# Ledger of designs, part 8: VHH binders against ENHANCER OF AG-4 protein 2 (HUA2)

Target 1, 142 residues: ENHANCER OF AG-4 protein 2 (HUA2), of Arabidopsis thaliana (Mouse-ear cress) (q9xer9r771to912)
Amino acid sequence: EAAISRDAFEGMLETLSRTRESIGRATRLAIDCAKYGLASEVVELLIRKLESESHFHRKVDLFFLVDSITQHSHSQKGIAGASYVPTVQAALPRLLGAAAPPGTGASDNRRKCLKVLKLWLERKVFPESLLRRYIDDIRASG
Key: E = the ipSAE of ESMFold2; O = the ipSAE of OpenDDE; V2 = 0.75 times the mean of E and O plus 0.25 times the DockQ between their complexes.

## First folded at step 3 (VHH)

Design e01 (framework vhh_sonelokimab_d1; at its last look DockQ between E and O 0.25; V2 from the best seeds 0.00; counts 0 for: pae E 4.7 > 2)
Fold by ESMFold2, look of step 3:
Order: sequence, then structure tokens, then C-alpha cells
Structure e01 (fold): chain B 142 residues (1-142), chain A 124 residues (1-124)
Amino acid sequence: as target 1 above (142 residues)
Amino acid sequence: DVQLVESGGGLVQPGGSLRLSCAASGFTFSDYAVGWFRQAPGKEREFIGAISGSGGSTYYAVSEKGRFTISRDNSKNTLYLQMNSLRPEDTAVYYCAADLEYEPGTDYSAYDYWGQGTLVTVSS
């Protein structure tokens, strides 16, 4: 069960695209992984995929998946909500550092990640002071 | 491998009619809104209209209402544009587009997937 869900999720990441269907399917697999206590492993896998990804558009795809997992988990009362929200919060420095790097080549990445952070702020997904600090950091790295 | 392929373009005389098709593959067509755009040489790409995934809602640019009709056949994964009363100023490359992109926190999405276009020439 657990191994099947983890392997399915990892396989889905290899073909992930920014479509509603692809991200939705991967999100469902991630929620399944949380049932087996694997949320930390899923987030670590996402961090490693983001850090090793060479294509800027793929980095956005992966970060939008992080957003989808986070927002679905935030709205739920079950195991996924209890595990993914704090796990993603702890991983934000690595996630954002990889998805929204400084420099001219990643300006679109930073813009799209800022959109997500502003949404999380509006929906109170994470503490306001934390989100405002990351928003300011990304703006300053332009 | 999302693919949108337009067809049905060609040369028509002013006052004529033409039906464009857009064949979609690589995604669940019925779940997504799709639309038509056009671009004449030297002009900005222009929105014509869009239709919801179910086909229950259509939206048209104000100038196109009454001459153009958008429809879809989800059983054939195909979007259509019926164009009537064509004028020389309708000469353009016509594109179909899909708003397939995941957009966190928006109930309206920019179109991010495009076909290669089909040329419509209205010539006297």
C-alpha cells in the first residue's frame, strides 16, 4: 500500500505537467501517501526534484503541485492536514530557494511563486509574518 | 502530450461561411474550457470566444456576437467555430486554445496551450 503509493507518486512526478489533471492526480497520490505517514518523504522528494530540476518551467510545475497538496491539506481535517501543512512550512526555505531562484532567468518563476505566497497569506495557510518575510525576500532577490 | 490541431481554414469570398475545427488530445477534453483567437498580420492576438467544458456556457467578444458560433462535441474531442458573413477584415490565422494550466487561487485562467493555427483568407 505505502510502497505502492510512494512509487506511484514518484512516477507521476516524472511526467508532471502544469495541467489541472496532472497536478490533481499527483495531489491525490500525495494524499494517499499521508495515510501511511509518508508526508515527510513526499515533501523531501519534492525538494530534491526541485533542487535537481534544470528547466525553470518544470520548477514552477513542481511548486504548483506543492501548492495543490498544501491547499487541499489545509482544507481537510484528516491526516493530510495534520502532516503536510507543518511539513511544507518547515521546508519552505528549500522549496522556494529552488523554485524561485534569484537572477534574470527566473523572473517568471519568482512572479508565479509570489502569486502562490499571496494566496496562502489571504487564506491564512501559514503564519502571516512567515509569509511576508518570504514575499519580501523574493521581491528583494530580483 | 497535449495537442490542439486546427483545421478547416482556407480561401472564402466575402459574405461566405466557414467552419473551423480543433481536434484535442492528451487531456480530458470535457473538463476544460476552450476558446478561439485570431491574429491578423501586424495586429495583436484577438479573443473571439470560449465555451465551458460541458458546453453549457459560451462567451463571445462583443464584436463577434451574431456572426460566429462556438460549439464543441465532447464525444469527438473537437471544438468548432462557425463563421458567417465573412469580411476581408476577418482574414487572420485562427487559433484554438485551452485553459488547462493549474492556477492556484484563481477562478479565471489564462490560456496556456495553443494550436499552430489555421489560415482563413477572405478575398474579393
Scores: ipSAE 0.055, ipTM 0.455, lowest interface PAE 4.7, mean pLDDT 84
Fold by OpenDDE, look of step 3:
Structure e01 (fold): chain B 142 residues (1-142), chain A 124 residues (1-124)
Amino acid sequence: as target 1 above (142 residues)
Amino acid sequence: DVQLVESGGGLVQPGGSLRLSCAASGFTFSDYAVGWFRQAPGKEREFIGAISGSGGSTYYAVSEKGRFTISRDNSKNTLYLQMNSLRPEDTAVYYCAADLEYEPGTDYSAYDYWGQGTLVTVSS
């Protein structure tokens, strides 16, 4: 059921790592959550985790999960694909603000987020004008 | 030392089937996602599919879905590729690879370990 999937996803975030296995498991569960109409809730949860995270490397891990969910959804047809792409798009200011905050300490985060944005641009995951704005903003913050 | 050794390649007729194996050693096999790639003469290496460390999840290139099936046996440290309904355009050197770390935007193109490949030729 929806509640079980939601809780399982949240649990996975606590042990999230930058391995393909970890990101993959969390991504699959996120996709399952979307089938229950929880895409917005999942994205909000990710934002809250990012905003409360104190370690820069963990912020990157979480944003990589966002990338994985987004790209997986973009390549898939159906409810999950249709729900996450627009939801992530709408949440990008908060996601990027949390994943790549201003300051010298977050230079690697900005670089990693910039890489993801460029890939999204190349793969036409979101409107070009929108992504270019965010790319410019991140560059300006460095 | 880490080794990935492909086997099972050979000559098959169009419409035929072939099963490739990849024997892994020198690392904890179950911790790694493993996958198959192929490279035809004069073409770039392309992703076929991959399977998670536990075997619970598989990923396939869109173009290969339906004909190719990837599986693994962690007790034997072996990765498999079942290929059905083979076509001449499937002729290529097939590679197995192992990967641990997530890389954004990659289509399983960056793997930690690679085999030397096995040749599959589909011809009448």
Scores: ipSAE 0.083, ipTM 0.507, lowest interface PAE 1.9, mean pLDDT 89
ESMFold2 (binder alone), look of step 3: mean pLDDT 80; pTM 0.807

Design e02 (framework vhh_8pnl_2; at its last look DockQ between E and O 0.25; V2 from the best seeds 0.00; counts 0 for: pae O 3.2 > 2, unsure alone 63.4 < 65)
Fold by OpenDDE, look of step 3:
Structure e02 (fold): chain B 142 residues (1-142), chain A 123 residues (1-123)
Amino acid sequence: as target 1 above (142 residues)
Amino acid sequence: QGQLVESGGGLVQPGGSLRLSCADAGFTFSDYAMAWYRQAPGKERELVARITSGGSTNYADFVKGRFTISRDNAKSTLYLQMNSLKPEDTAMYYCAADLEYEPGTDYSAYDYWGQGTRVTVSA
């Protein structure tokens, strides 16, 4: 059921870590949510978590989850690909703004987000012009 | 600071068996995916087997059912049971621990590496 999947995903965010297993589990739940048409809600939830997160390292964890969901969806055919890729693309300004905020304290966050953006560029996950713009913005913020 | 220590290597005849062990210290073993790698003289290091924190396993093509990777979280120990050993299995065997998510990569980086244990298969 949609509500169950949604709640399970949200619950996973509370215990999310930068481990492969944790990111993987959360990614799988996100994919399940997409099957119920919840991709937009999932991304919005991630944005809210990022925006309310006070710890920089946790922001990186959450953004790595965004990366995992995005790349998984990009590489797979079906509902997840059709849902998450355009949804994440549209939400990138907010995602990046929250994951890599301005300031010296977030330099590592910017570096990690930049790494992800470059990877997306290499793998043509999003339009080149769009990604290059965001890459330049992050660099300029440092 | 975490560390891994391999043991169990040695000299065996073709067709023989060895059981490698890898003991951890300084990190939470149960949270890590673990792997065995090997490097023969003059060759690149290659993956032998991998086991996730959840217990899922993956093997290199050359293993062909001869090796079994397993873990004992209570003992914080990784194992590699190697049966039907061949001369071409001669190598330094390393264990590795992989915790951190790495965007876009699967097995490119590990948090910890052991010093290795030497396996020699010779008649």
Scores: ipSAE 0.030, ipTM 0.405, lowest interface PAE 3.2, mean pLDDT 89
Fold by ESMFold2, look of step 3:
Structure e02 (fold): chain B 142 residues (1-142), chain A 123 residues (1-123)
Amino acid sequence: as target 1 above (142 residues)
Amino acid sequence: QGQLVESGGGLVQPGGSLRLSCADAGFTFSDYAMAWYRQAPGKERELVARITSGGSTNYADFVKGRFTISRDNAKSTLYLQMNSLKPEDTAMYYCAADLEYEPGTDYSAYDYWGQGTRVTVSA
């Protein structure tokens, strides 16, 4: 049921690492959550985890998970594409503000998030004008 | 590039021991963190133990000191020593290389799993 899927995803975030296996399993759980109409709840959980995370390297791990969910949803076009793509688009200010904050400690974060945004631009995941604004904002804060 | 092959599984009585092996026919085994996972029928695959290329280890809570992960980089071989086995440890056991995520990677990249080796703990 929906509560079991949500709880499984939340539990996975506790042990998320920057490995293909870890991010891949979390992505599969997120796609399953979309089948139960939970995409907004998943994205809100990701925002809250990013905002509360004190370790900069963990913020990158979480944002790479956002990338994995977004790219797979964009490619698949089904229920996940219909829900995650617009939901992530609306959440980008909070996601990027948490994952790529200004300041000397997050320079690597900003560089890695820029790499993701440039890939999204190349693959037309989100509107070009939107992505260029976020790219410019991150460069200006660095 | 190599292929991971698990071995050493079998049928054992409760309280018994098994030593699992995972061999890679590749050329760069020593560069990667490695892990053991297990999957019982109808359950999600779950982490058992992880070891970095430098030898640092991490274990799932259910291990409770009963299992030891190790590696021999010269032989490109990963090991799991399992002691004090319980019926709840019955599962397929898999090894995997913990490759770092790159933006835009297909999330099904975990297709690098081997066929696994079956461990059955029964009286």
Scores: ipSAE 0.375, ipTM 0.778, lowest interface PAE 1.3, mean pLDDT 85
ESMFold2 (binder alone), look of step 3: mean pLDDT 77; pTM 0.773

Design e03 (framework vhh_5c3l_4; at its last look DockQ between E and O 0.42; V2 from the best seeds 0.39)
Fold by ESMFold2, look of step 3:
Formats: structure tokens, C-alpha cells, sequence
Structure e03 (fold): chain B 142 residues (1-142), chain A 124 residues (1-124)
């Protein structure tokens, strides 16, 4: 069951798109993985996919999936909330470093990641001082 | 708000044909690309075909090229899939989907933005 859930999630990432259906289904699979104790593995997979992705638009798709998992886990109690929120928080430097790199070529990426961070700030998903620091870091990178 | 309802599935012999329909409401249908996706027993979702909002551009999975035809009627808010020369491996639940963009900060995991699907079974 755990292997089936992980394989289904990994397969979904290969065809992930910026649509509500695609991200919603991938989110459901990620939540299923948390039931089997795989939240850290899911987040590490997302980091690796982001770091290895060469197309800026695909990096945004992956980061929007991170947002979807985080928002669901923050609003819902249980294993997902206990697992994904702290795990994503710890991974933010790597996630943002890959999704919103510095330079003029990734200006759109940084803008879209800032939109997500500001929503997380408004909704108290993570500590305010942490989010303001990441927002400032991204704005300073160009 | 967004609603998609598939119909037209059923049991069919190999080599047979079916026409699937998808009634759409709750959005401006002609503004968005649409797709058919399927889920065979024990497998993940496969995108079968896509069509642009105008209907002028289509794509197909290699497994269905030459056998399936996607179309849309924007006046009736309806998407179609004509399925010819059906094979047992086409057995699946078929869903239509609208290419609505993800809105950051919204949890779509509780929503099934495809309809309930329509079962297609191809067997002797």
C-alpha cells in the first residue's frame, strides 16, 4: 500500500500540469502518502524534482503543488497536518531556492512564489517572521 | 460551480464504436481547452486527447491516434469523443476535464473537477 501510494504520486508528478484537476489529484495522492508515514519522502521528492527541472514554467507547477499540499494540511487536522506543515517549513530554503532562483530569466517564478508566500503569511500557515524573511530574500534577489 | 457530466459509455465488442459526451456548465466553455482522460483498472490517469477552446487544435495519445476523434460544440457547451475500432485495452473509466488554471491558496484535492466518469468496457 505505501509503495503503491508513493509510485502513484511519483507517476502523477511526471504529468503534472498547472490545472486544478492535476494539482488537486496530486495533492490527494500526497495526503494518502502521509497516512503511510511518507510525508518526508514526498517533500524530498518534490525538492529533487524542482532542483532537476530545467524549465521555469514547470518549476512553478511544482511549487503550486507544494502550496496545495501545504494549504490542505494546514486547514485539516490529523497526520497530514502534523507531518507536511513542519516538513515543508524545514524544506523552504531548498524549495524556494529551486523554484524562485535569482536572475532575470526567473522573474516570473519569483513573482509567483511571492504570491504564494504572501498568501501563507495572510493565513498564518508559517511563523510571520520566517515568511517575511523569505519574502525579503526573494525580493532582494532581483 | 464548475460541473462536468460524462455520458455515452457502455459494454461493446472489440472493433465496435462509442461516442462519449460531456456536458459542461459553470464557466465560459469556449474560453478553455478541454481534455478526455481515462483510468484503466489498476492504472493511473492517461490523457487521451486535448482540444483547444476554439476546436482548431487537437492532440491524441499515441495509443488512440487514428481511432479516436475529439470534438466540441461551443454552442451547446458539449465535448465529444468518438471512439472507433475499440480494443480491450481501451477499457477504462473516461473523464472529461477543463484546463482551468490552479489558483494559489485553494485546496482542490477535495473537489473532483472531472465528472463521475463513464465506464467503457470492451470485451467479447
Amino acid sequence: as target 1 above (142 residues)
Amino acid sequence: QVQLQESGGGLVQPGGSLRLSCAASGFTFSDYAMSWVRQAPGKGLEVVSDISGSGGSTTYADSVKGRFTISRDNAKNTLYLQMNSLKPEDTAVYYCAADLEYEPGTDYSAYDYRGPGTQVTVSS
Scores: ipSAE 0.413, ipTM 0.795, lowest interface PAE 1.3, mean pLDDT 88
Fold by OpenDDE, look of step 3:
Structure e03 (fold): chain B 142 residues (1-142), chain A 124 residues (1-124)
Amino acid sequence: as target 1 above (142 residues)
Amino acid sequence: QVQLQESGGGLVQPGGSLRLSCAASGFTFSDYAMSWVRQAPGKGLEVVSDISGSGGSTTYADSVKGRFTISRDNAKNTLYLQMNSLKPEDTAVYYCAADLEYEPGTDYSAYDYRGPGTQVTVSS
């Protein structure tokens, strides 16, 4: 059951688009994976996909999925949903490093990641001091 | 008011082709990603294909890759689905759906707009 959910999630990443429906489908499956204790594995999979992705716009799509999973989890009271928040927080340096790498070609990625970080700050998803550090780091990379 | 109207469905033999159209009105068409979804008898809704507002990005379900092509004409507010090499398992009601691109901070409760659907039947 856990393996099925994990594989299904990985499959959805192959056809991920920036539509609400696509991001929503992947988000729902990620939440289901968390029910089987797979939150850390899901986040690790997302990191690997981001790190191996060659297209900047797809990196943004993947990071938007991270945003969706994070915000959905933050709003949920259940164990399954709540597991992603600390996991994403711990993995945030790698996620941001992969989603918004240094260089002139990734300026739009940095803007999109900044938008997400500012939203997380506004909604108090993570500690303010932490988010502000990452915001400053991304700005300094541009 | 938002209106979507599908057309182009019908009865076709296996291996045949159909071209679906969707006429959209009541909203800024180019601001919305569009999707084709279908519902087969006794099954739930499944996404067939997506296209971004500009048309620069497309996705397909594995079951239709290489056979179906989604496109749009923003000047005509029309969405298309070219279906080739049709199979009996493609039999379903096909719906045109308007979907917003994901934007951080948007309400997750937003629903797609869908038309009444058009019947596609693939049978010998």
Scores: ipSAE 0.333, ipTM 0.785, lowest interface PAE 0.7, mean pLDDT 90
ESMFold2 (binder alone), look of step 3: mean pLDDT 82; pTM 0.823

Design e04 (framework vhh_5j56_2; at its last look DockQ between E and O 0.04; V2 from the best seeds 0.00; counts 0 for: pae O 6.4 > 2, placed apart)
Fold by ESMFold2, look of step 3:
Structure e04 (fold): chain B 142 residues (1-142), chain A 128 residues (1-128)
Amino acid sequence: as target 1 above (142 residues)
Amino acid sequence: QVQLVESGGGLVQPGGSLRLSCVASGFTFSEGSDYAIGWFRQAPGKEREGLSSISGSRGGSTSYSDSVKGRFTISRDNAKNTVYLQMNSLKPEDTAVYYCAADLEYEPGTDYSAYDYWGQGTQVTVSS
């Protein structure tokens, strides 16, 4: 069951787009995976997908999915909130390093990731000092 | 402000073909944001059914429901701001009102619904 849910989520990522329907479907699958105790596996899969992705626009698609999962988990509480929020927090260095790399080709990536980080700051999704450090680091790299 | 208008419906015999058009105004298919256009239908007393979709970017990826795969083809013409649904081998069970709808790009921090913009619909009737 757990392996079937993880494989279904992985398959959904192959056709992920930035449309609301695509992000929404993938988010619902991720929330279902948390019911089977798979939140850390889902986040690790997202990290690996981000790190192996060669297209900058696709990296943004994946990071917006991370945002959707994080915000839904934060607002709904329960098993998803207890597992995804701390798991994403611990993964932020790898997630941001892959999604918002330095260099002239990734300027749009950095702007979009900063938009998400500022939103998380406003909504108190993660500790303020942590988020401000990541925001400063991304600004300095571009 | 965003509008979608379907056309091309009508009465057709079983086994026949129709091509539906969905013309968009208030945005262009080839501009900035990622989005998708989908075709849906609803027969009286039934739930609305998703049939096909085509993305606005990323090579124009398409999808089809099992009920129409192999018979219906979705396509787009960016110069005309139009999406088409070619319907072949039509059956009486394809009788329905057909709608096109637009699915907007994900925006962090907003509440959203998939497919927020809908056309008025065009009737397709398959009858001998």
Scores: ipSAE 0.502, ipTM 0.814, lowest interface PAE 1.1, mean pLDDT 88
Fold by OpenDDE, look of step 3:
Structure e04 (fold): chain B 142 residues (1-142), chain A 128 residues (1-128)
Amino acid sequence: as target 1 above (142 residues)
Amino acid sequence: QVQLVESGGGLVQPGGSLRLSCVASGFTFSEGSDYAIGWFRQAPGKEREGLSSISGSRGGSTSYSDSVKGRFTISRDNAKNTVYLQMNSLKPEDTAVYYCAADLEYEPGTDYSAYDYWGQGTQVTVSS
């Protein structure tokens, strides 16, 4: 059921850690949500979590989850791929703004986000011109 | 600045072996550092392919693509600041330009590495 999948995913975010196991579990739940047409809702939830998160390192964890969902969806040409890739692309300004906000305290966040963007560029997850713009922007903000 | 220089490529017959070297400057391969070194190749008309990687973490981990597993071995010599790719049982389909790459901000325990520095590449040709 859609509601069950959504709640499970949201619950997983509360215990998210920067480990393959944790991010993997959350990614699988996100993929399940996509099967019920919840990709946009999932991404919006992630944005809200990022925006409300007070700890910079937790923002990085959440953004790494975004990366995991995105790359998994990109490699899998199913419903998840058709849903998350364009949804994340459209939401990138908000995602990056929340994951790497302006200020000296977020310098590491900017580095980690930049790492992910460069990975996406290398793997051609999104259009090159788009990613290069975001890369330039995040560098300029540092 | 960080620089990577590949060497050891050349012409070899099928079934032969080559040993590629990647010498790094501008940073050191000290254990416990959060870096990764990877080998890639690109054949004409094909996309770049990841072959193998070695991390700088204590007890460093290695990885191999299915296409080279059992035939290629990645290793590291910190004293020489060099990473090697031993290539055995070479096939014509292994013909490509081989690249060394470095990720100096490797995230331990994750798959979120991105290679920031690249060598110029070395040509490997497998042909009878």
Scores: ipSAE 0.016, ipTM 0.331, lowest interface PAE 6.4, mean pLDDT 89
ESMFold2 (binder alone), look of step 3: mean pLDDT 80; pTM 0.818

## First folded at step 4 (VHH)

Design f01 (from a18 with S53D S63Y; framework vhh_5j56_2; at its last look DockQ between E and O 0.14; V2 from the best seeds 0.00; counts 0 for: pae O 5.6 > 2, placed apart)
Fold by OpenDDE, look of step 4:
Structure f01 (fold): chain B 142 residues (1-142), chain A 128 residues (1-128)
Amino acid sequence: as target 1 above (142 residues)
Amino acid sequence: QVQLVESGGGLVQPGGSLRLSCVASGFTFSEGSDYAIGWFRQAPGKEREGLSDISGSEGGSTYYSDSVKGRFTISRDNAKNTVYLQMNSLKPEDTAVYYCAADLEYEPGTDYSAYDYWGQGTQVTVSS
């Protein structure tokens, strides 16, 4: 069952779009994966997808999925529900680096990532000091 | 450039109804697109409050805040590029400036996204 959920999630990434339905489906699969202890693997898969993605807009889509998974996890109770928050926090430098790489071509990506970080700040998803640092770093990269 | 123009506000007695309109220009309401149109309000001395939104998804996914659920209905007319807010059973506490807003990018994990474009607002006053 774990393998099925993992494969389903990975398959969903191939057809991921920036729609509520698509992001929602992928999010639900990610949450299912967490029930089987696969939160770390899912985040690592997302990082690899981000790092190998050539299209800036798809990087944004993937990062929005990270946001959706993170916030969904943040609002859920139980071990499975809480799995992604610390995992994403630890991987945040790599996630942001891949989603919003340096360069003028990624200006919109930086903007979208900043939007997500500010949302996390507002919703107290992560420590304020940590998010403030990342916000400043992204702004400085522009 | 994207512009939103609200209309339909006014003075109404408690229990009355109003229908607000939000006409968008600069982008089109198309099925399956990544956008959301939302209605907000702000009363004097209070924070801006999100009331309802409708997405560009097929069928139009909708959201309602608890404060307006059951009384307000959001809808869209793609042909007119207009979003409506039907407000029934209005109360004095509904008195506020009502704003239409557009989010042309998906904002996951929230009921209301960080909208990028705003109308000028229309005053709604509910008083006997």
Scores: ipSAE 0.020, ipTM 0.307, lowest interface PAE 5.6, mean pLDDT 88
Fold by ESMFold2, look of step 4:
Structure f01 (fold): chain B 142 residues (1-142), chain A 128 residues (1-128)
Amino acid sequence: as target 1 above (142 residues)
Amino acid sequence: QVQLVESGGGLVQPGGSLRLSCVASGFTFSEGSDYAIGWFRQAPGKEREGLSDISGSEGGSTYYSDSVKGRFTISRDNAKNTVYLQMNSLKPEDTAVYYCAADLEYEPGTDYSAYDYWGQGTQVTVSS
């Protein structure tokens, strides 16, 4: 069950696009994985996919999925889903480092990730001082 | 202004095939677009279910639900602004009204289930 759920999520990532339905399907699978206690494994998979991804547009697709998962976890839509908030918080340095790298080729990536971080700040998803540091770091790198 | 029109529905026996078309007007679906066109169906007394979609985003990704994977194929013809659903090995449980819809780019904090534009639907009936 747990391994089948993880493999189903990984397979969904192969067809992920930036559309609402695609992100929504992948989010629902991630919440299902959390029912089997796999939130850390899902986030580690997302980190590795982001770190190995060579296409900047694809990195944004993956980070928008992280946002969707995090927002659902923050709304506490179930005990299984609630574990993503602390797990994503711990992973933010690696997630943002991969999704919003420095350099001229990733300006759009940084802008898109800043939009997400500002939304998380407004909704109090993570501590204000933590989010302000990441926002400042991304602005300084661009 | 934006309009989606389905066609190709009808009555077919089990094991048969149909090809549905979704013609878009008021916007152009093209390679590199952040839009997708998806197919949905709803049988009487059941919830609407998503079957397949095809996006214009980088890579041109396609999706299939488990209920239709291996039997249905989605494709697009950008010159005709049309998305197709080839339906093979049809079964009585495929009987439903089939809809196409345009799926917009994800916006952080937005309900991911919302779609802006829907067709009026085309009936598919698979007789036992």
Scores: ipSAE 0.364, ipTM 0.757, lowest interface PAE 1.7, mean pLDDT 84
ESMFold2 (binder alone), look of step 4: mean pLDDT 79; pTM 0.801

Design f02 (from a18 with E31T S33Y; framework vhh_5j56_2; at its last look DockQ between E and O 0.30; V2 from the best seeds 0.00; counts 0 for: unsure alone 60.1 < 65)
Fold by OpenDDE, look of step 4:
Structure f02 (fold): chain B 142 residues (1-142), chain A 128 residues (1-128)
Amino acid sequence: as target 1 above (142 residues)
Amino acid sequence: QVQLVESGGGLVQPGGSLRLSCVASGFTFSTGYDYAIGWFRQAPGKEREGLSSISGSEGGSTSYSDSVKGRFTISRDNAKNTVYLQMNSLKPEDTAVYYCAADLEYEPGTDYSAYDYWGQGTQVTVSS
């Protein structure tokens, strides 16, 4: 069952779009994976996808999925909240580095990532000092 | 830019039927992307009410509120980029402005039930 959920999630990533329905479906699959203890593996898979992705717009799509998973988990008092929030926090440097790489071509990616970080700050998803540090780093990386 | 235009509203007697149309521009129903088109209505002095939705999936998953289930039918024509709402057995309490809306782009911080684009609405009046 765990393997089925994992494979379903990975399959969904191949057809991921920036629509609410697509992100929502992928999020639900991610939450399912967490029930089987696969939160770390899911986040690692997302990082690898981000790092290997050549299209900037798709990097944004993937990071928006990270946002959706994170916020959904944060609002839940279940196993998903206990697993994804700390996992994403620990992986945030790699996630941001891949989603918003340096260079002029990734200016929109930086903007979208900043939007997410500011929202996380507002909603207290992660420690304030940590998020402010990443916000400053992204602003300075352009 | 995405635009939605409703049509087909009007005056009808109780028990009558109307078919509303929602023509979308700025995106196509056959793109293969996940989306949803929904129909809403708002009567004077009442909150906006969700009636029905259809997904952009190949099967076109549909949903209905209890208030219209069995009387209204939502459908999609990809060739015309149009979503329809067939309304049968209309009642006076169905009198309202009817809107179509599109759920498309993911926006951080928004809920999954939010719709991004709205038409201007079409008036439906059911009266003897």
Scores: ipSAE 0.262, ipTM 0.713, lowest interface PAE 1.0, mean pLDDT 90
Fold by ESMFold2, look of step 4:
Structure f02 (fold): chain B 142 residues (1-142), chain A 128 residues (1-128)
Amino acid sequence: as target 1 above (142 residues)
Amino acid sequence: QVQLVESGGGLVQPGGSLRLSCVASGFTFSTGYDYAIGWFRQAPGKEREGLSSISGSEGGSTSYSDSVKGRFTISRDNAKNTVYLQMNSLKPEDTAVYYCAADLEYEPGTDYSAYDYWGQGTQVTVSS
């Protein structure tokens, strides 16, 4: 049920790491949440976790989870694709602003987020002009 | 290509100890890399069970399943590209083939499967 799926996803974020197992498990939970119409809530939770996270490496972990959810949803289509892709697109300013902030302390974050944006461009996950704009913005802030 | 080789298994009496080694090649253990090495086991007729893991994060974060917590200790020696599992207070229930596996850093665009690299396994038998 929806409450169990949401609670499981929230709990997973507490121990999230950048390993394939951790990202994969959290992604599966997020896809399950979309089946209950919770994609917007999941994305809002990710935004808030990113904005409140003080450790730059953890911000990358969270943004890589966003990437995994987005690409899985885009490739598989269906309910997840119909909900996560547009929802993440609308949230990109907040997601990238938190994950890839300007300043000398976050240069690695910006580099890793650029890698994701370039992959999204290659795979046509979002409109090309939108992605090129974000790529240029991050390069200019570095 | 990443390869993992376990060693250190054998026959031991209940209450005894063994130290398993997992030597990696094609991949270098180092602080600051995003990876995890896990130990798993599979007893005859049972499903594979995760036992412990150690990450490449600074400080080497470790985790343990409830079945081995307090008895098993995972550690690493980066100079030897080796991860260890120290197994103390062994019980007959610990009899199994033990495997190490590598869960390397998430790469954008990669599916979310984990532990793509596995060793051949080493037999541990706990019997009087």
Scores: ipSAE 0.400, ipTM 0.755, lowest interface PAE 1.4, mean pLDDT 86
ESMFold2 (binder alone), look of step 4: mean pLDDT 78; pTM 0.801

